# Ledger of designs, part 50: VH-VL binders against Cytochrome c oxidase assembly factor 8 (COA8)

Target 1, 167 residues: Cytochrome c oxidase assembly factor 8 (COA8), of Homo sapiens (Human) (q96il0)
Amino acid sequence: APERGAERRDTAPSGVSRFCPPRKSCHDWIGPPDKYSNLRPVHFYIPENESPLEQKLRKLRQETQEWNQQFWANQNLTFSKEKEEFIHSRLKTKGLGLRTESGQKATLNAEEMADFYKEFLSKNFQKHMYYNRDWYKRNFAITFFMGKVALERIWNKLKQKQKKRSN

## First folded at step 21 (VH-VL)

Design jl7 (from jk1 with heavy chain Q100K)
Fold by ESMFold2, last read:
Structure jl7 (fold): chain C 167 residues (1-167), chain A 124 residues (1-124), chain B 108 residues (1-108)
Amino acid sequence: as target 1 above (167 residues)
Amino acid sequence: QIQLVQSGAEVKKPGASVKVSCKASGYTFTSYGIEWVRQAPGQGLEWMGWISPSEGNTYYAQKLQGRVTMTTDTSTSTAYMELRSLRSDDTAVYYCARDKLYDFHKGYSPFDYWGQGTLVTVSS
Amino acid sequence: QAVLTQPPSVSVSPGQTASITCSGDKLGDKYAYWYQQKPGQSPVLVMYRDSDRPSGIPERFSASNSGNTATLTISGTQAMDEADYYCQAWDSDEDYVVFGGGTKLTVL
């Protein structure tokens, strides 16, 4: 009995949240924000007898989550690296050190940083357009299979009513 | 054709100074920084410092602070590195290298082109 | 000053894949750069910004950087790839630049 409850829940993806949902839950759970992507992962419930169509839907949702997590983890890391290189390059051009006399990390004024933020968004515009396109494509696919699963469940209810009448 | 052409080999005695030149061609000299790196025989690369040709600002490696001076002459597109109070452990090949300043489109590319190197030998 | 650690040497057979590592604390949080230096020559930039390849560098050169380790990978290694390889990153402390100690790649 205790093994059955634990065996019915997927594991978190590698490198994602240490959150562990209750073993007896029959629902998906939303974990804390991932350290790298800042997105909250879904911990999917796996029913004991999942139909092939239900399994395909769940895998599509899992793959979409992993794709989304990876995209934002990469974008956040790229933003951080570009920001640091911009700051270092400007400090270097000014002949300044990486740390202030108090030992704190040197930085630039708000106007200089605003220029960086504006240009970072501008140069990544096309990448974000492709991300949005792919996100909507995946969302439509998920919605389509959700509809198919709903129809499968309705049909199975009809078959169960027919079986009761024939018995 | 981007090129960095350095001055010829030097032999110096301990306590002397050396000034290595680095003439740039094939690009806008004031749009890029110049880094200096040295390599003792059979050893790895050691960063010495940086100069901005457009503003003349410099930043030197802490180990060399007080002994090194970097300058530029924008009219001849030439960078200079002077190392003073030479010691025998300053024997090395000295390189200049170009730094692409941070460009919002292309980012930052340190050491994208290197000079041919200048051997400085310090011996009594 | 941050320390970038490289193995002193790597040996591979021609046609095999060579991997040269560069280790540093949180190196994956900054861009890593790679230089090739053939005997008697100046260093040449072969990878920049973790994984970007300059024009004129063969596609068999690739690189990655994550966690504490950056890796330069040379697939289909040729005799002409025999050289010293250096990684480089921003120093977080006082100097703006730190180089790894270098790795001698031998192609047998």
Scores: ipSAE 0.529, ipTM 0.794, lowest interface PAE 1.6, mean pLDDT 84
Fold by ESMFold2, fold request of step 22:
Structure jl7 (fold): chain C 167 residues (1-167), chain A 124 residues (1-124), chain B 108 residues (1-108)
Amino acid sequence: as target 1 above (167 residues)
Amino acid sequence: QIQLVQSGAEVKKPGASVKVSCKASGYTFTSYGIEWVRQAPGQGLEWMGWISPSEGNTYYAQKLQGRVTMTTDTSTSTAYMELRSLRSDDTAVYYCARDKLYDFHKGYSPFDYWGQGTLVTVSS
Amino acid sequence: QAVLTQPPSVSVSPGQTASITCSGDKLGDKYAYWYQQKPGQSPVLVMYRDSDRPSGIPERFSASNSGNTATLTISGTQAMDEADYYCQAWDSDEDYVVFGGGTKLTVL
């Protein structure tokens, strides 16, 4: 139930049925990036007059966001753990300590790290391919329901106009 | 059958040295690291250090720097750990263990196989 | 000088679930490993990379690692599970390996 393409005037009246006071949101809004997934969450508005179709759309968007947040949080943590294990193993093989003489955390050069990045992507290729497929499926479904909600709203407006003339 | 077989128990006086052997079988010796861990009677595990048989590189625990030397003989697939200037608190069971180096597919698995242990008793 | 803290002992009845904790600063940012040592025997790797189980380890062994705590869980505990259990992780400082102090699991 996000408001997109709504008709609006710069100095229009307060509105009839969907007015939201300035201090309380009547819209979806975007929060700061999540620490683990690096994704910005959407906080969904739930109107009182939500139709069954509108509810299905909102639930699908919420489920998709949760799925996406969990996937990237897990992937980022796995990447970080694997990277540290690779670095530590290579330093160990070289007979080097975990810290430089200046006390900074020891690292590998860019060429060595490129080997890790390439192999990590190769190892996880199938998992990312399934993620992309599922992401497209979910977004296609969301787009489909957005279209159905739009048609429902048009039909309801036409029905309300016809009822006023029938009195 | 991966196996690490260690030398027998030893009794030493304070100030002496001890050299424990660890013979590996059932795998390619130079493809894995060897780690050494000790356990004082009634106590937990304490890491001592590791050695790469293929390159001879070593890294020792900070507490033992200067007192420990680890070597290998690739022709006999045997690792050695020598601890010098023994003290009574060096009384422990000394273990060797295999260190599976990082593999992009299987990851890292430290201490996947252990020797049977070698009791070293330091008493006057 | 990283420290992994384990409770000294845990007691369970046969068939119950045992949980052994291992606490360390930001331990969930690194992989945790678990070893079982039965009386008079060498340690045996029972869990690696937080939650992976080596071949030959019963399915009743599981593990997790999050935040500051890794947990080894043994469901349907048996008398043969009575042993000392040690956690282990990479140290970010000079020593590559740090072990927890160990936990004695007693099955009564």
Scores: ipSAE 0.540, ipTM 0.796, lowest interface PAE 1.4, mean pLDDT 83
Fold by OpenDDE, fold request of step 22:
Structure jl7 (fold): chain C 167 residues (1-167), chain A 124 residues (1-124), chain B 108 residues (1-108)
Amino acid sequence: as target 1 above (167 residues)
Amino acid sequence: QIQLVQSGAEVKKPGASVKVSCKASGYTFTSYGIEWVRQAPGQGLEWMGWISPSEGNTYYAQKLQGRVTMTTDTSTSTAYMELRSLRSDDTAVYYCARDKLYDFHKGYSPFDYWGQGTLVTVSS
Amino acid sequence: QAVLTQPPSVSVSPGQTASITCSGDKLGDKYAYWYQQKPGQSPVLVMYRDSDRPSGIPERFSASNSGNTATLTISGTQAMDEADYYCQAWDSDEDYVVFGGGTKLTVL
């Protein structure tokens, strides 16, 4: 099996959302859409008495979010670059300028663009399949840990009630 | 082997015209574009324009519009670049290069093969 | 016309890594290309579409493009790598192609 050379894909700069939730907030916050991924980042609340299980869930959610952000940032960038290259190459081949007589950015017709989209999707089909698979795996894991955390919280509440009855 | 062979050096007077040829071999001439780039002595690369041999379509750099004409002869697999109204600042090495047309699988790779260059000297 | 800015010169010792930058507005949103030109020779495509390497180009050549800067990296630089290097991108406004000003790489 030929060693597929590690495509050092230019990682889109992870735009750290400059959104800072209020310091006294006890809730998760949703930031504005990231400029590269177009995904809204979640700022996860960290409880003062975070359990190891809660911490694990939070980390898993964070890692999954970062993974999603990176994937879509890179995918969107690649799409944009390929689209631009396609348009430019096609316009050039037609002997057309990058701008119309009205000064607008020259575009291709819907049929040509449909061909581009079809080919782009075809080319990236496997990548999307792997993404979807991994997305489900990650979300399943998150859901599983959410359930565990819920059970832990119930158990802790019951223990506290028992201790209050014994005093 | 893919080759682009250009015509020899030219010396021209101001106001004259020069026509540089670029003979392509080793590939299907009509399946690729031809681009022209010039380089003034000790300067960088300047894009001049391109031609599609298959369609005869051209696009020229804005700076050279009205003075440059690119043509192709598909029977001889030869591209031509004519520059008119020559000035001293047109003194440069002129290059032809193969333009790889956009491919959905491989993408675009401009200037993958270059001619050896043609020195055009514009002197009074 | 888009402007691509390169340092006029870069010096590196043999065996060291050379880095040549190309800066332009939103260059990271476009594909960057790199050309090597040795004295008295025609340019040679060394990198295309940010990081793709043409056949025949040594593996020591790599490139990246992010933000506003494309970078050509030559690992284990050799004396034969002494040349002028030009970045290129698509123009967004007038011309289809824009070149950087070029960088002279000297191997000392």
Scores: ipSAE 0.791, ipTM 0.926, lowest interface PAE 0.6, mean pLDDT 91
Fold by OpenDDE, fold request of step 22:
Structure jl7 (fold): chain C 167 residues (1-167), chain A 124 residues (1-124), chain B 108 residues (1-108)
Amino acid sequence: as target 1 above (167 residues)
Amino acid sequence: QIQLVQSGAEVKKPGASVKVSCKASGYTFTSYGIEWVRQAPGQGLEWMGWISPSEGNTYYAQKLQGRVTMTTDTSTSTAYMELRSLRSDDTAVYYCARDKLYDFHKGYSPFDYWGQGTLVTVSS
Amino acid sequence: QAVLTQPPSVSVSPGQTASITCSGDKLGDKYAYWYQQKPGQSPVLVMYRDSDRPSGIPERFSASNSGNTATLTISGTQAMDEADYYCQAWDSDEDYVVFGGGTKLTVL
């Protein structure tokens, strides 16, 4: 029986970017970096006469963006938690407090932190590989649909020119 | 089987000291930390501090600083917690617990095994 | 000192789902741990690192941690689950460990 890896549904709070683009804008907008993922969300423009292909492309871009936001939000949170736990554990093992005598947050040395980063990356290597694979798949799909939309637009322009010549 | 066995109940007067023992078995004693937690009657859990048996390093809760001393004897796989200048509010069940040291692969799981507790009563 | 706040009591009927919350400032940015304590017994680790389950803990136990709240969930609650439950997290300021005030779960 394949061990169904319990996908840790770390429900990162859906940080809905509160950025509202101007209502009259005919362009995509880039919002500020999300506080969890640190990725800048794109607010996609919806044309009044959006074709089914354009809609499909937009949806695919939106879904891919959401996927990226969720992945990095969760990854950043996991990283933060593990880092904190590592620091606390190491300080504790050393018999050191969480604060220095000057009242600053106690930190580990660069070597200890390098070990943490190495081990964290090693532990998450497979996760990053899957992410990269899926990232490429999604972006290839987006690129493919971008090409289709471009062809559709060319075709529609040609039809309009023919109709204007016939009248 | 992993087991932490604590010393028996103690009755002390105010101003006295108490030393509670915690004998560990079923694992490599020096590969894990020992945590101490107390619980006053009908109250919650209060962290007291911890010790690393391998290094002898300790960290104590600020509230107990200067009154608590934690030690280990690696030859007997026994941890000790001494609390001095006892007060009535020190009346509690005292627990030792195993602290799993940070492992990059397995993560950190503190307090995975507990002693049975030691009741310390401070009465005039 | 970081403070973890728990409801003093939660009641649930047998077979129903119990939810015990633990609230703290930026608790979602830390790992949460959960302990079960039955009357006259030592605490037992039931959940670690937000959602990981120790060996021997039933699958009906689950946990999550998001925002400022960690939640222990017991699905299909049984009479044997009646106990005090404590959340725990790392302190960021003074002590390494902070416990919640505890929640008494009653199975009615």
Scores: ipSAE 0.792, ipTM 0.928, lowest interface PAE 0.6, mean pLDDT 91

Design ml10 (from mk1 with heavy chain S30N)
Fold by ESMFold2, fold request of step 22:
Structure ml10 (fold): chain C 167 residues (1-167), chain A 124 residues (1-124), chain B 111 residues (1-111)
Amino acid sequence: as target 1 above (167 residues)
Amino acid sequence: EVQLVESGGGLVQPGRSLRLSCAASGFTFNSYTMNWVRQAPGKGLEWVSEISSSGSRTSYADSVQGRFTISRDNGKNSLYLQMNSLRAEDTALYFCAKETPFDYIWGTYAFDIWGQGTMVTVSS
Amino acid sequence: QSELTQPRSVSGSPGQSVTISCTGSSSNIGKGYDVHWYQQHPGKAPKLLISGNSNRPSGVPDRFSGSKSGNTASLTISGLQAEDEADYYCQSYDRRLSGYVFGTGTDVTVL
């Protein structure tokens, strides 16, 4: 059916969305939501005077974004598949079809869907715990390197001020 | 056991194409940036190309830009190098290499696991 | 300069220390980019010896040490052993090329 086909196409596993950011941007750029992860990617600007430390921070941020996008793309796919399986299983137990008389998808009530959400969370508990651990590790590292970059920029500004006074 | 195994090398005439493959095992392939590095017979190492963990970011040495395309299939734990418009100077042993994870203190990436290489010979 | 310059060959007797230089330019080592070192025995793949200028990966003997100053990085092998006979390559990043660069390679001979 048309609704199911559209949802399946939107939730089916496929490659990452290919997006081409503006070539001449002088700032980081936020793109549209990725089809599978639903995250808005940051498209990073590389200034001509980027220091080695700034490059390290940018690479860390880029890899963290890719890690996050891969995780949520897989979780969204798993969620959709398990949701459809849960609904199908409960409809079968009640002796009902997958479609209503009008051809629309049959649904479960809010209480029954709450059962699914609880089951999904419990089954995926460890995976989400490891994700949270890694998320905190990565964000701590990003914050640490942001601080290092800030200190580098302050030091370079003071060095430029000293050179100006010496001339 | 952590392994990288290259394949797809061979003898080819100038102007033709080859596709190299690198099969990974023993580690979480989709967590690491991957690289191709080549070594001409009796010569030193030359970096060829890099691809990010998801495959969304790539970079190339000037000598291969526009002719070579790096790609990966994280579902198959495989890295690829499509080499078009081959030249005699592309003759080399091609290595697949894994980058280390991000060093949270020093921010260092190096190549810690290498394959044994696959030989590409471009000659008439 | 599109390559990092290393001496073609260095030799020493067992137990001696040898030092391999790796000289770059203001677009790579001189800009402040990290230097890594690899060991390659004949017919074998390279092996990581030193990352981030001076860090030894697990399993690399203490006799290998690295340093960096200005445009030059150095690999020192203290207490040279027969198995250290190999080719050694440095690696850095080059801002101008927007990519990685390797050194010309150094053949270490144990006398």
Scores: ipSAE 0.686, ipTM 0.885, lowest interface PAE 1.1, mean pLDDT 85
Fold by OpenDDE, fold request of step 22:
Structure ml10 (fold): chain C 167 residues (1-167), chain A 124 residues (1-124), chain B 111 residues (1-111)
Amino acid sequence: as target 1 above (167 residues)
Amino acid sequence: EVQLVESGGGLVQPGRSLRLSCAASGFTFNSYTMNWVRQAPGKGLEWVSEISSSGSRTSYADSVQGRFTISRDNGKNSLYLQMNSLRAEDTALYFCAKETPFDYIWGTYAFDIWGQGTMVTVSS
Amino acid sequence: QSELTQPRSVSGSPGQSVTISCTGSSSNIGKGYDVHWYQQHPGKAPKLLISGNSNRPSGVPDRFSGSKSGNTASLTISGLQAEDEADYYCQSYDRRLSGYVFGTGTDVTVL
């Protein structure tokens, strides 16, 4: 039985953004675009008195961010790989080399590349559908928890006002 | 079957280093936060470290902060714990533990899958 | 000490109900962090029994129930069976430690 070569899923290395926000910052920060996903990571501020609900929201946002980063990093890697393979295959079929006479990387015309994009999107359609489904699920959950946190904050402010009136 | 299998435990002298591994199977490893939990002989459970699904976020118990490093290789479905400057107090059975999927209603996190553990003994 | 406090041991006869308490502080359970419960048989890995104070995972018998009030969580085992003889641990999050915290553990014996 031929050993099915374990297709090394080239997982994009987790590029930990080396961006560190200032230690004294009380705000969320947006980092530079990640080199693999091209998504800008958010560095979440953790308040000293973070509530359990705020923590849950933060964790959900962080996990969702990481999920997005991983998805797009892998998708971009796959896209780049398949694009290069397509270009090479097409050039070979045309009897063209990988480099022009001027030494530049040989490219395909816009029409040929349009075929690649169409095929790529078709091939990855289900993957994108699942991504979109899960994206909505996560963002709805985030919105729901944002609402809960907002209500908690309002309630805490009201309690503090009542306590100040009773003293 | 969903499984975690720890390895790399053994007998080491104080001040030495050891690297634990945890091999994950039966689930989408790269989608879950992973943890190390230890149990000293005849003692309770102690949380050691956490690593997020991508590995971009890590946290440590104060008892191991600066000495231990948690890491993961999602391509290999593997979790690691690099333990440096080992002490007698680090003697324990070390468990790999998977965090539950995020509860979209309650936002609860627990450890739903555990390995059988790997024993680390730090002795002179 | 940053551990959640549990009774050292609890015992009951078959068919009885036993309750294990898990007492925390204003930095963990009392702050409103969720409590989880684990069962550990001798020489085995912990098993999740209760998640999020009262949620029972699939495959956990209905005789296990969790509750939380104030800074104390409770695990109740109704209809105690011989197979329930094990160590039980509560778990929560502690904001001071910025990490998870376990209870001291409770040895449940079936008489």
Scores: ipSAE 0.875, ipTM 0.955, lowest interface PAE 0.5, mean pLDDT 92
Fold by OpenDDE, look of step 21:
Structure ml10 (fold): chain C 167 residues (1-167), chain A 124 residues (1-124), chain B 111 residues (1-111)
Amino acid sequence: as target 1 above (167 residues)
Amino acid sequence: EVQLVESGGGLVQPGRSLRLSCAASGFTFNSYTMNWVRQAPGKGLEWVSEISSSGSRTSYADSVQGRFTISRDNGKNSLYLQMNSLRAEDTALYFCAKETPFDYIWGTYAFDIWGQGTMVTVSS
Amino acid sequence: QSELTQPRSVSGSPGQSVTISCTGSSSNIGKGYDVHWYQQHPGKAPKLLISGNSNRPSGVPDRFSGSKSGNTASLTISGLQAEDEADYYCQSYDRRLSGYVFGTGTDVTVL
């Protein structure tokens, strides 16, 4: 039985966003859309007096961003590959070449492409369900930590006001 | 089984370069931040470097900053440490360490999985 | 490098309780960063014992407990067993170093 070659899952190269914010920036920066995910990366500023809770929130946001970047980069690659394969298969079935007489890439009509989209969505339904579930979990956690950080900041401001009144 | 296996250690002269590898198995490698930690003979643990799950973020200890480069290939489930300008003080057992899954309640990050380490000896 | 300070060695008899201290500074433990604890047997990789000051991973016996107060974290081993003979390391984050920091390590001997 011929060893079915392990289909090298073309994982999107970990696109190290070459976007480096200025070293002296005191703000979060939004980079250009990533080539594979089409998502804009956020470079999170690290305050000099970052609290441990703020650090946890920042790390969670960063990890969630990286998770989203990887998911959509891979999903877009898979989509593009399967779309091309579908087009090629359908053109072949029709006895059409990959290129028109004018040298343009042969395309399918909107109805035929609708079949592809339906099939693709059906095939990836579970994957999207797991993504959505994890997306909600992560975002709820982020919101929760944002609340904790907000409370910490309020408390610190109140302590500072009390100390100023006592002096 | 969840496993990390380090390789690439050896004897090198000062000023030379060495590349360490860590092969990950049994877990979703691309979902976790990875670290290198070293232990000099008869000494304690020293954190060396961290790389985020996508590889977009890296950090280094001051002792190795500018000399070492951490990288990863998520397609190969592999972590790397390029070590340049090696010094005698870099002599250590180098561990690959995985960070814990994110704790949604406490947000704690620890190293839950370790390799057995690979020995790097820098001597004249 | 800024290390967390641990006692060099701690000893106890089987069934006794021993406590290992991990003393940091205002840039690490005293700032409120979490402390983790690792066990390392001779010639073995470190094993996570305590995460986030007091949380025990699955498979870690309940005789291991962690606490933190001020600049000091503590690992308590209750009911000391022969298999508990190992090196123990605390770990935290240091703001000044912008990285993780380990304790100096404690050798636990069972008498």
Scores: ipSAE 0.826, ipTM 0.941, lowest interface PAE 0.6, mean pLDDT 91
Fold by ESMFold2, fold request of step 22:
Structure ml10 (fold): chain C 167 residues (1-167), chain A 124 residues (1-124), chain B 111 residues (1-111)
Amino acid sequence: as target 1 above (167 residues)
Amino acid sequence: EVQLVESGGGLVQPGRSLRLSCAASGFTFNSYTMNWVRQAPGKGLEWVSEISSSGSRTSYADSVQGRFTISRDNGKNSLYLQMNSLRAEDTALYFCAKETPFDYIWGTYAFDIWGQGTMVTVSS
Amino acid sequence: QSELTQPRSVSGSPGQSVTISCTGSSSNIGKGYDVHWYQQHPGKAPKLLISGNSNRPSGVPDRFSGSKSGNTASLTISGLQAEDEADYYCQSYDRRLSGYVFGTGTDVTVL
C-alpha cells in the first residue's frame, strides 16, 4: 500500500530485527510471552465504529485471555513451588542436605522425579478437568459470537449497497 | 454464601483522601470484572469505575477520572477504590458490584451481586 | 455522565400490571446496547431483576418482564404484589462516555 511505503521505519534495511513495535495499528496484534503464564497476549484494537455486538465479542475475548493467563500463571507457580517442596522433603527423608558439598542445589534422580510428576498430576486432575471444560465453553462462545459479528457486517454491507443504488 | 462487604467509608474534609475496600467470598473472585457504583443521599445510582478480572484493564466515569484509582488483589479476594482530592459531590453510599457470569448466548454483563455499601461523607 | 430517563413514580393496586419506561439516546439504548433492570428496596442494595433486555435471572419471579424497542426499554410487572414496592433503575452502556449509565429511577407504589 502507498502509505506503508512512506513510513521511515519501513525503509530501514535491517534484515536481522525479529520484532518491531507497531507505530500505528488498526488491527489486533500478538505480544511477546508473558513472564508468569508464558502465554502470548493479544492486544486488542478498538475500532472507532465498534458496534455493541463487536464490543461483546471483544470483551469476551479479553476476559477469556485474562482468565487463561491467570490460570497458567498460577499453575506454573504451583508446579515450581511443589517441585521444590517435594525435592526438599525427599532429601530430608534420606538425611541429605539441601546443598551438595560444592554448594549447588541437591537434586533427585529421574526415577524419583517421576514420582513427583505422577503425584502432581493426580493432585491437580480435577482442577485441570474444570479448566478444560471452561476452555471449550469459552472458545465455543467466542466462535458463536464471531459468526454473529460476521453476519452483522455482511448485512450492513448489503444495506449500504442498496442505499448507494437508490441515491 | 456469595457475598460482597464494603468498608473504609467515613467523614473526610474536601481535598483529602480515603480508601475503600470490598471483601468478596463464596465465588471465584479472579474470574469476574468488578465495579464501583455510588448513590448520593436521596438520589439515583451512578457508575464510578470497573476493573477486569486480572486487574489489567480499568475504566472510570468522567466525574472521577484522574482522582480515583480502582485496584484489586486477587490473592486476598479484595477490591479497592483509592479516592483522592475528594469533593462534596463525592458524598455517597459506595457499592461494589460483581459482573454476571459469562453468558454463552447473549454475552450479557450485568451486575448480579452487590454489597450493602459504605458511606462516604465529604464535608468541611 | 448521561442519564436514562424514567418516570419519577408509578402506582398500581395489587394484581394490576404496571410498566416502567426507560428512554435513552442514540449513544446508548438507541445504538443497540443492552438494558438491565435493578430493584432497590429502601435501605437495601440493588438487586438484578432483568438482564440483556428481557432475561430473568434465577430466582426472579416470572411476573417481571422486559423489552426494548428503538431508544426505549420497558419493565413490566404483571400481577403487582406488596413486596414489589421499591425503586427501579434501568442501566445501559453509553459509547460517547465509554461507560455505564443508569436511569433516573422510578418509585413503584402498591396502593
Scores: ipSAE 0.693, ipTM 0.886, lowest interface PAE 1.0, mean pLDDT 85

